# Designs tried in a protein design chat: VHH binders against Leucine-rich colipase-like protein 1 (LRCOL1). Part 5

Target 1, 137 residues: Leucine-rich colipase-like protein 1 (LRCOL1), of Homo sapiens (Human) (a6ncl2)
Amino acid sequence: GYGPQKKLNLSHKGIGEPCRRHEECQSNCCTINSLAPHTLCTPKTIFLQCLPWRKPNGYRCSHDSECQSSCCVRNNSPQELCTPQSVFLQCVPWRKPNGDFCSSHQECHSQCCIQLREYSPFRCIPRTGILAQCLPL
Key: E = the ipSAE of ESMFold2; O = the ipSAE of OpenDDE; V2 = 0.75 times the mean of E and O plus 0.25 times the DockQ between their complexes.

## First folded at step 1 (VHH)

Design e10 (framework vhh_7zox_3)
Fold by ESMFold2-Fast, scan of step 1:
Structure e10 (fold): chain B 137 residues (1-137), chain A 122 residues (1-122)
Amino acid sequence: as target 1 above (137 residues)
Amino acid sequence: DVQLVESGGGLVQPGGSLRLSCVASGFTFSEYAMGWVRQAPGKGLEWVSDITSGGHTGYADSVKGRFAISRDNAKNTLYLQMNRLKPEDTAVYYCAKGDIWSEYYLSTFDSAGQGTQVTVSS
């Protein structure tokens, strides 16, 4: 029949065996894989579903969602790395500070772009001031 | 939707060679790691090999030195060159798409194709 591991193991299930909880499996991974419609004991290194963690800062990445920071950028490195969000405004959309010229509210960090006097250019201004003409957040 | 279509399987004598192909569609192929997983009769899934978007390869001990994984990003195609085949290599071979973690954890996949049968027998 079965290999020696399966003969001797009454509490730990082998890869491919039906399961309900991670603890039943020798791999500590009981999940639905793309090749079966029900939960089976699955190797941790084949399917991610048993690992709830994300890559910490400094790890190689190819997409923002892989990182705990949700920020995967190239910083003086030949490859993309998980990087703290907002460091040098990375992964946070850069917006114009108060005082800069603007053409729409979305361009400003304050989300408020108005013309303060006739013939003056539009500028980013603080949104929450009592004289602000922008809608409250 | 992700589509993975395997081909190249068949019957071969021990010591023979086969080359499997997998044509991918429905995602940006060049941005994901890809791999091969197999299932022998009466057994569970076994990871065989993978290749990252950057070309870094990994192999199971059972196939190391005999199998070679490669990819052609221009054709959205993954390959597995299988040499010195053994009866123990008899299995359905599945092309698998890496998940978002596969660049760090080799052998992590989120989807697979329908498979192609490889039978090594005299």
Scores: ipSAE 0.000, ipTM 0.108, lowest interface PAE 17.0, mean pLDDT 72

Design f01 (framework vhh_7nfr_2; at its last look DockQ between E and O 0.21; V2 from the best seeds 0.00; counts 0 for: pae E 6.7 > 2, placed apart)
Fold by ESMFold2, look of step 2:
Structure f01 (fold): chain B 137 residues (1-137), chain A 121 residues (1-121)
Amino acid sequence: as target 1 above (137 residues)
Amino acid sequence: QVQLQESGGGLVQPGGSLRLSCAASGFTFSSYAMSWVRQAPGEGREWVSSISSSGGSTYYADSVKGRFTIARDNVKNTLYLLMDSLKSDDTAVYYCAKDRYFGELSYPDYWGQGTQVTVSS
């Protein structure tokens, strides 16, 4: 709950506004957001905890602690990315959905990364049985 | 259900300008901070810019500071990115995002087509 309010503090800051104290925020949560250099008004978790925001899967990272999954690894990418963590606490590959840019088949959930036209970028596409480059074995 | 629809991308020459738009629905847009994120072929996703729920605070990656401007219209539920002085390394698919503070598992739903920006010499 909120304590006694003073007239000067009746307005509350919205999500994303700079703050120093939880009470400045409508969310009552002022914490570090890893995408910004300072504390911001942030929503609480579903358990009503005021926790720092962490990166979802697919974001560039440097340390496991930046990632929601606690997995920052160089899986099928020249850069470290946040990847899923299994129930056995193993970092597993994150794979791109159809339509995303790719450099290799292994980057894609479909396991199919091709250039459909000579001058188009490589993209993850649905695998087909008649497309020889991605025919399942 | 949360939906974000990006538009306004295209092919431009170096030094050119583009304005990206993101139409939002399925949530109270004015209650959330919003971000632009981009992804080039073979790279991870890179944060570009963020704006507070009211629009009173804006944040930029060093690589775009001074060239890009983020804005929002909380009446039209639309997020914008005005890109000036475009360079080849700005070539990417650009996505808009809710800032993921709490329970927003929109990342897979966010994973639509985005809008392609191509800067070619």
Scores: ipSAE 0.080, ipTM 0.484, lowest interface PAE 6.7, mean pLDDT 75
Fold by OpenDDE, look of step 2:
Structure f01 (fold): chain B 137 residues (1-137), chain A 121 residues (1-121)
Amino acid sequence: as target 1 above (137 residues)
Amino acid sequence: QVQLQESGGGLVQPGGSLRLSCAASGFTFSSYAMSWVRQAPGEGREWVSSISSSGGSTYYADSVKGRFTIARDNVKNTLYLLMDSLKSDDTAVYYCAKDRYFGELSYPDYWGQGTQVTVSS
């Protein structure tokens, strides 16, 4: 059968080994490792900082601090996901790009969901005019 | 080049079992911790399980604990996920992921193309 064999804990633990305190690790860094929400001996950064691993975009999250982007927000799904910040370093929920099907203005990045033709599906449309109005054609 | 190729996915009934495999190449497999992650349709990616480089330590998400078993064969450069008592909620694409760390150095995360697991009656 496939089963993990527990290794003897050395006084100074190597990278990837379970830890509770920084002093247990040869690296003097005990933090959350990649993907697994457990504290493991982790290498320090090039600046000798002991930082936890952070989740890439698209991964489930509960807090901004879990994400590499420092942005954990709900998208169209009930789940919070690590999401890229805006160009202005704002953490905002993901919105549908122009051209995508929509059911409300709030779904669209443009905040504009309209029907361009009768009997056509609603789509995210860029706002027009100086006042950036969302008006149907 | 790091390569990860998942296999063993398929359609199973609730309560069924599957064994996933991940063939690894392009790196020293035995030097890296490995993980399984999954992504259900319309959902974000979630961590499933991890195993240390030696296989001495294993970790599981609460949702799969007691049902799934992660294992590795460092001679064959293969990662495994034994999935028992499968549920409909286990339906997802399963990805094999390479850990970022080698010794004191950090590397990019890598994962394969994934293998589809569908649990349905």
Scores: ipSAE 0.369, ipTM 0.740, lowest interface PAE 1.3, mean pLDDT 85
Fold by ESMFold2-Fast, scan of step 1:
Structure f01 (fold): chain B 137 residues (1-137), chain A 121 residues (1-121)
Amino acid sequence: as target 1 above (137 residues)
Amino acid sequence: QVQLQESGGGLVQPGGSLRLSCAASGFTFSSYAMSWVRQAPGEGREWVSSISSSGGSTYYADSVKGRFTIARDNVKNTLYLLMDSLKSDDTAVYYCAKDRYFGELSYPDYWGQGTQVTVSS
């Protein structure tokens, strides 16, 4: 048969339903999970596979960049989980990018917080060329 | 604000039954998968069961399969766990959890206060 299938909406399955393609899910995300040997409809905020959005705290991860917290750590568990930075001292703290205001070198991703001109505020500066040694001009 | 309130726990003898309930508010309950997770004294958190947003698919840990039944009422915004043939090993605080159907140990972001289940003779 054919006629009734012309009205079929493939985006009909809710979260946790078995799926084979992203389009079957209302979330437009069908991915691997720990509950079943088959793929399930999953919220887009959980897996990078379905969108460039990062995983919330508590979800399994393999790298810091997968997590909204930028913190993926193994804490008394067999797997690494996305963890708030304030929970574990082992987690690498987020560093300020170049251009941001700063008060110490360790605050910056570049490890360089200097005042380029007298009376200007301290800012995170890239360690490049003449500033490779992180010394004021 | 997301709120989850568990109830129905208590003291029961081995072989007994209990029904846990979780009243959900602050979010669109019918759009989320829901789970039950437990923690026994001195143990880590253990995933117990999960149910899809519609209630059409259910998943169980091997330790409870055949004894526990997860169910939901999307009109009443309530999640249930029907526990039969309870064993001493089922003694734990049971937590209702939002978006925890991956079976992994995790830090709770949307947990209730939990309800104590004690199975003892």
Scores: ipSAE 0.018, ipTM 0.499, lowest interface PAE 6.8, mean pLDDT 74
ESMFold2 (binder alone), look of step 2: mean pLDDT 83; pTM 0.848

Design f02 (framework vhh_7nfr_2)
Fold by ESMFold2-Fast, scan of step 1:
Structure f02 (fold): chain B 137 residues (1-137), chain A 123 residues (1-123)
Amino acid sequence: as target 1 above (137 residues)
Amino acid sequence: QVQLQESGGGLVQPGGSLRLSCAASGFTFSDYWMSWVRQAPGEGREWVSSINSGGGSTYYADSVKGRFTIARDNVKNTLYLLMDSLKSDDTAVYYCARDLTYGSWYESPFDYWGQGTQVTVSS
């Protein structure tokens, strides 16, 4: 059974404290240390053990944050794919056309990402026209 | 109004099976990746599984791979999690979550969560 337990705050544990899950640690990293037989909060510098779940290159994506590369782009593909990051070219050559879902102005070719109706998703819209809502002031 | 409503949780013995459902409303369900995330008492949230907008690509946490199956019905706007060979460590509240649509600046990959459904695996 279960015994009486004290309330635990998530993301409060510092480096070296015992943990069971990544979210308990301020570092978001809970792994086995070679010096201890149990899992401890550790710095994210050990990438192989503390990578958050992310999609490898070639997998379909909707957001940059889903990808191990942090790069989700359409390069003449009908789908957005996780793509290897390069210094100057990847994640910037293609931008979303009007009508696509977006979360920032920078993702859209128009540089305009707005919510046209209450509770609807944000979409890329033309910068010029009746609404003019994305003009720099 | 975006709403996610889970159902199908309950009490099961180790080795048993459950089917969770998530009814989605207030958005175009077929445009979004969907995920299941769980939280055990006193623990952080743990990602369980994700499915792409068309249902053709599925992804699983190592702890559930081979035991759980994620599926979706875009006509019924419903997400499913079929859970086989349940273990005591699977005891948690299971949340249906909508994946962010192109939200690269947020630390969380999810923008909306359901209320959760309790799964308890105990003999």
Scores: ipSAE 0.000, ipTM 0.090, lowest interface PAE 19.1, mean pLDDT 70

Design f03 (framework vhh_7nfr_2; at its last look DockQ between E and O 0.31; V2 from the best seeds 0.00; counts 0 for: pae E 10.6 > 2, framework grips, grease 25.5 > 24.2, SAP .741 > .668)
Fold by ESMFold2-Fast, scan of step 1:
Structure f03 (fold): chain B 137 residues (1-137), chain A 122 residues (1-122)
Amino acid sequence: as target 1 above (137 residues)
Amino acid sequence: QVQLQESGGGLVQPGGSLRLSCAASGFTFSNYYMSWVRQAPGEGREWVSSISGSGGTTYYADSVKGRFTIARDNVKNTLYLLMDSLKSDDTAVYYCATEPFYSGLDYWTSYWGQGTQVTVSS
């Protein structure tokens, strides 16, 4: 752990400035702080931790560490998605919330993907009231 | 009451072009990084492009580099995505979003529009 000390003349970048290494930033924290795959000088938490922004469920991912859940798995899709994690640390399927565009019933948390009107797009619809049977009427 | 409203989507043939717009209100637009994110049928959300508050810095996903251009008009509080050489793989609902940013005491926040459908098909 003890090597030669090296300092960069860029060690005093402020919060929000683009960076590549922690030591470039006054905060000593250079991490993901946006949806774009770029790193910015970020303030440390009150516990002095340098924490990256992580993707919510439903976002495309390449590694488990990108996801808030630590679950990056194939969710009935050719691409991997951030999915929820159960209390038993198992990655469970992510399903689209009501209102999202869909192509099949199983994509939706409600298990209902229908057109409410002629020529409208298919959307995930709650199975309540007159739509309990998942039939447009 | 932050509002983001997308428009400009539609049906185009492969190789065609579209211009998407996002009208923003309820916040100081010029202070925010803005993004376009898309979601294809049956897939998750995929980041497409981002632009800094001043417009001086832009970022693009590898799948759209050289074909898409992100731009903004801070006087009109409007974000744009100029889409050229459209491919069938570009078929998706396109969302306008503010970039989440942690400033220390402020929380991670991101505001999203309702989306606009882009379909590339013959």
Scores: ipSAE 0.312, ipTM 0.652, lowest interface PAE 2.9, mean pLDDT 81
Fold by OpenDDE, look of step 2:
Structure f03 (fold): chain B 137 residues (1-137), chain A 122 residues (1-122)
Amino acid sequence: as target 1 above (137 residues)
Amino acid sequence: QVQLQESGGGLVQPGGSLRLSCAASGFTFSNYYMSWVRQAPGEGREWVSSISGSGGTTYYADSVKGRFTIARDNVKNTLYLLMDSLKSDDTAVYYCATEPFYSGLDYWTSYWGQGTQVTVSS
């Protein structure tokens, strides 16, 4: 028996077409799926979820949920940007590389801000030794 | 492999005009929306304009609306950005970007080129 041909409701919008409501789309998913701040008919995920597209790294963001990385933090710029999470899946702000001037350990990527010489400015220094200690060389 | 190559950037005076081009390959160009994005020095990347696969629908950021025109040639697989009445604030690296492709891993992947520098200075 030929199962009822699902009448392709000719009224539904296809993938990539502008929409305002989920019901307008054949996919029943109307969400942001582009760099444009507009909603388009979007395919559902494998889990049948209607999820918006998220911004790649380097794009302006206001919330972690905007980013593919799920990490929106202040970078070397005064603006919040989508940033990759650390190896430990931590969303951490940009930190100063080795050699840069610092005032606290937290400013440094190495988490080590020390004076190499007496009366020298504090700089971000790599941690040394088996115990990864923040010690002057 | 998806490839995008921007061109047409340069140095122009305020009020000047430029035409950017983006050569696309490695995908069915006409099936996808294309976008322009830009990144100014010290700032994050921002969306500029988008165009539908057929070219029938266009979108613009408020900052460029009325001055910029996005267009495409699906025969040449080329995206264009016509920039008129350029301002100093338009100084940025301009990138063409694909619409995100849905992956089976519940994430979206977008492709962009290396960018082309646009500098607006008196």
Scores: ipSAE 0.030, ipTM 0.445, lowest interface PAE 5.2, mean pLDDT 83
Fold by ESMFold2, look of step 2:
Structure f03 (fold): chain B 137 residues (1-137), chain A 122 residues (1-122)
Amino acid sequence: as target 1 above (137 residues)
Amino acid sequence: QVQLQESGGGLVQPGGSLRLSCAASGFTFSNYYMSWVRQAPGEGREWVSSISGSGGTTYYADSVKGRFTIARDNVKNTLYLLMDSLKSDDTAVYYCATEPFYSGLDYWTSYWGQGTQVTVSS
């Protein structure tokens, strides 16, 4: 048999506490989080992996490496954003899904950005004949 | 399944206050730090604030520090953002989000609400 292993004398940090090493966290995951610009204790994935977190599509970026997609481009936006990558490893435009707030038709995957009632926010809506300006043509 | 629902947005004058709420279900809420993220018209998403799973540690973007307060109620599974001294550049859609976790598609996955509009004008 093997002798006793020395127990690590660290506090069990909860989710969201600052950390430097995985072992400081109850989850055993200490990762950078681009939503919060510090390394924090994060949950472990269902496959027990602590992969570096990168920005999802639609987030402001400066370099391709910040993005999950490896695509940081200025397309349909005044700012560089993380955008999807095609199966041919080319960066494609990102557009907002249905239900997201918008200011123009071009922002939406559906190409339809409308205000359903006075004083309601504009949202991306499916092209299903809801209003004439969003009918296919 | 995971669900997040924001509420409490609206139209407010500069210097005014709002309280945003986010009801969470479908995961062990207290195990996850939660974030507020905002998106102004025509811009990318910008991190605003985060809070630890227990609620004991809070983080703020410099642009909102001292004006916004993040809080959570782990009994009601609800995240809050108290917004004071609002300015016109706080106008945005505000989303609550979990931290990302691996979904089995070789990418981190975060869960988002549909957002609540905050408009600071006139």
Scores: ipSAE 0.000, ipTM 0.315, lowest interface PAE 10.6, mean pLDDT 72
ESMFold2 (binder alone), look of step 2: mean pLDDT 82; pTM 0.830

Design f04 (framework vhh_7nfr_2; at its last look DockQ between E and O 0.29; V2 from the best seeds 0.00; counts 0 for: pae E 7.9 > 2, framework grips)
Fold by ESMFold2, look of step 2:
Structure f04 (fold): chain B 137 residues (1-137), chain A 121 residues (1-121)
Amino acid sequence: as target 1 above (137 residues)
Amino acid sequence: QVQLQESGGGLVQPGGSLRLSCAASGFTFSSYGMSWVRQAPGEGREWVSSISWSGGSTYYADSVKGRFTIARDNVKNTLYLLMDSLKSDDTAVYYCAKDEYPLGFTSYDYWGQGTQVTVSS
């Protein structure tokens, strides 16, 4: 009936506030919208869809649905990561780009993981540098 | 356009503390949520903590709850991560990242170069 319930519904949570249900949000959209695994009140798309954010390649995952690629696999890693998917819908190994942390040559797209300065972290680097110590493939 | 610059990392003993800072420019900082993400050698990128645009809501990975505190200063356009009771498995490069809401999706396309945190005896 006629009452304060209509006003109270209009005063529900704004964008970026934590939620559990769509109805808590003025947007009527409660979904994952960031790296944080928690649901937040989120704008709908221009097509009025309430769509969850998904992880890019290289992020830790537990299930294929977490990944933009729909590929959550273990490959040269102690844990599952989001990896690229081929045009034939097969999960393809992902390797770290230059500049990323590494612990072995095989983690890197360049296949070169070295310590550039004493007591610095190991990073993937291009094989073509004058200071490169990595062997050719 | 978006620029993020992390600082405050270093070498500490187990049980020690550090404060990380992230200076932000090229966007309206107070309109966006912010996150800390880390990456250790041999591992993928791991979410650490997030904070809402106003600072009213904070979120933490289970591995850091009770030890780390995220904060922001919307006047100085600076994000912080206060790290206490550090352990060896906290060793990583730490990145700050801007949250987004384009068409109901968030992209973390812009990061700084990161700041190294090393916890060792």
Scores: ipSAE 0.012, ipTM 0.446, lowest interface PAE 7.9, mean pLDDT 76
Fold by OpenDDE, look of step 2:
Structure f04 (fold): chain B 137 residues (1-137), chain A 121 residues (1-121)
Amino acid sequence: as target 1 above (137 residues)
Amino acid sequence: QVQLQESGGGLVQPGGSLRLSCAASGFTFSSYGMSWVRQAPGEGREWVSSISWSGGSTYYADSVKGRFTIARDNVKNTLYLLMDSLKSDDTAVYYCAKDEYPLGFTSYDYWGQGTQVTVSS
């Protein structure tokens, strides 16, 4: 017996095709699905959710919602980039690592910018041992 | 193994033109959307253009719209970017990117090594 030919419902758009409404798509999902700010028929997630695609780390962003990390912050560059959240799930701007030159505590990842010797440049220093208090000279 | 190899970059004067190519192998090229992404020194990655698997749909960033043309040859497994009216701001490493999923533009799972484009007087 010839099984019922699944009427290819020719009326629904396939994945990657431009759309305006969810019902236009075979997937029933019409969202932004790439770096291109266009709405396309998109696969639903494994949880059958229709979610917009978000930018990976390192891409330019304007809002946290644009990023997979949900974190859009200024990096060492004047540009806002999608950035991984901290271990504590905090969205914090990039800060200078230990050893780098600094002018303020806020510039350092350690939040500690100190002068270790007279006439030496200020550097980001880890908050360990006797230096844990990060006392400005 | 999936391989993407960009070529065609170089030094050009403002107003000049370049044609980038991306040779693809190790996958069914005609089944995947493809994109160009660029990164200028000290800047984050910027999307440039995308093309559907069939080539029927093309998309461009506002910064390159009207100047750049994305194309593909599914017989040659090659992606192209025609760049006209180049500006200094177009200076970047240009990467070819493969869409992760067939027939779509969702995420990118493979990237080329990039090709340097320098626009300078």
Scores: ipSAE 0.207, ipTM 0.647, lowest interface PAE 1.7, mean pLDDT 85
Fold by ESMFold2-Fast, scan of step 1:
Structure f04 (fold): chain B 137 residues (1-137), chain A 121 residues (1-121)
Amino acid sequence: as target 1 above (137 residues)
Amino acid sequence: QVQLQESGGGLVQPGGSLRLSCAASGFTFSSYGMSWVRQAPGEGREWVSSISWSGGSTYYADSVKGRFTIARDNVKNTLYLLMDSLKSDDTAVYYCAKDEYPLGFTSYDYWGQGTQVTVSS
């Protein structure tokens, strides 16, 4: 490092204080716990990873990425809430069409991701005819 | 006319590194997925890695995952393969390939001439 030798710790929030970012906390960990509906400065432990938290269903949200479900929608409430992915196609994860590259079956609308030839990449394949079982030829 | 020109191959010791390049011309490079495919002496062609048109998604064969990195530069119309921790089993001719039709006998409409990679044992 080329930085100055003098170091000053500007983190001021103690355990249990409300926070928005990890660096605000003296523990360098800002996450939700079972006792509060919002993020608090939390101790790091060997059994608890300090992860960027994601809101469970029922929490107020402004963007899909804030929610554990990846679904932030306006239901029976005037506010958008984190909501379970539904069979009504609202917040259904985008799935790849036939022909796209893939890493797993669930990424594809067809639910089939296979390598048709050894020199070909894995792709989303339609489940029709001889390929109905999603097995390479 | 579509052209794909590979470079960067050579002789390297086990554990070494190489960077392969593929210069593309004659088509809208940024609109197509690209792949690297290799052929070892006496063996058939084996898929190594693929990259989406935007570079936002990359895919790797299990044999190279964690050791190779595929990348592209859509401004320079160039595809790259960064090869780390090379093994004798990586000895092969490496081909740059352009996507056209993802299904059927071949997934590629154009191939480069190939560049030889030899990992000495």
Scores: ipSAE 0.253, ipTM 0.737, lowest interface PAE 3.1, mean pLDDT 76
ESMFold2 (binder alone), look of step 2: mean pLDDT 83; pTM 0.838

Design f05 (framework vhh_7nfr_2)
Fold by ESMFold2-Fast, scan of step 1:
Structure f05 (fold): chain B 137 residues (1-137), chain A 125 residues (1-125)
Amino acid sequence: as target 1 above (137 residues)
Amino acid sequence: QVQLQESGGGLVQPGGSLRLSCAASGFTFDDYAMSWVRQAPGEGREWVSSISRSGGSTYYADSVKGRFTIARDNVKNTLYLLMDSLKSDDTAVYYCAAGYSYDTWLPESLYFDYWGQGTQVTVSS
């Protein structure tokens, strides 16, 4: 299940342990240091590549870039939380290609969802050419 | 794990045909739009074709319209590209890709969640 990883203190590695992701480390910093050519958990304060601080999974967020996972979503929660990207489409931003039916601009990778004629259904369209300006829904 | 495995590439004469397949596993295939992207030697990636989740909508680059057909089988979790009337300019490594794209009509702004390893297509006499 999904839960606040920071509160549980699960899967935290100490300084100098091998790592692949920042959230594996208690320091929230997994990078190459002068002690080894491979990635190790390192103190955040000595390496600029781990600054600015990014939020681990379970933290409240307002934008994907705030999170180490680059995933800020509501998952049956009253607030948006930093969430692991998963094989079950969490933060895999599938958007409808041009021509598909839509109900909002956000559904389309073009971010443009309009009616082509008065009584036709709304469809995703490219912003290029005649319809370069996308009208509000 | 997520896997996209292309097959069906090879050497073919100009004017010939090939059918590429992409077997998908490790994710819910019918929740994703699928695309074919190619890369010729010394060139950048070029978007070729895309298909919606249901298969109800298909889109093609101007360079392949009328010659290529994209299709999918959501029961078999497989994407296809039927290539007809092949030209030397079609020589490239062909990748299948899953998920979000910035604009499938603009190859320079491609972004996809998952990529295959690629399959070589060579059109030569």
Scores: ipSAE 0.000, ipTM 0.082, lowest interface PAE 18.8, mean pLDDT 70

Design f06 (framework vhh_7nfr_2)
Fold by ESMFold2-Fast, scan of step 1:
Structure f06 (fold): chain B 137 residues (1-137), chain A 124 residues (1-124)
Amino acid sequence: as target 1 above (137 residues)
Amino acid sequence: QVQLQESGGGLVQPGGSLRLSCAASGFTFSTYDMSWVRQAPGEGREWVSSISYSGSSTYYADSVKGRFTIARDNVKNTLYLLMDSLKSDDTAVYYCARELGYTVEFGSTHYDYWGQGTQVTVSS
């Protein structure tokens, strides 16, 4: 741009900016959240679907959701590591966290596996609260 | 430009099999969860199956579980739906869809791109 003219440059969008596609965001993550019913650029660390990689067994972890196995435990190690669910009792019967795909209520730690929107897969949802349609009973 | 291009639909007799393909281009296919959604004549849309971006997790609607298999090839940027033991109730237009994202707080999944749809007709 030259002079007093304004020129709109289309570039990667920052966190919190409205988006329609993942590629528009610097984070490569465009998801809907509770702040608004429209999609915003979000950090990859917040939403499971925006993580390009989950840690395989043997990697250091801080939370179960970081691991492909969904199991992050100390196992004769000074640090927490991603471990297979079937190997250690501390991750059995560990259920899927909220947000994961599911086929039955029993798979979810919330015991709630529902389809909230048209065209959407079934996912683990909090059992109680404004967003939940599963009864606590 | 993002494109999802479906193929493999057609006419098949009850008990038959079909393989649907969805060729993806214009984006990094390996970073997106993908779904198949169908719409029968005069009905609303029905979610059929989903696969995680890595291919490590697959999920199916109860109506197709055990008969359909979703798969992906991240090297070839292609999504598949292998349909076995087809029934007349499986007659629908099948769509390949890219998941925009999901958040636990909002409780929803959005699709930002859909294929053109491919017709599957199961009849004798």
Scores: ipSAE 0.000, ipTM 0.171, lowest interface PAE 17.8, mean pLDDT 70

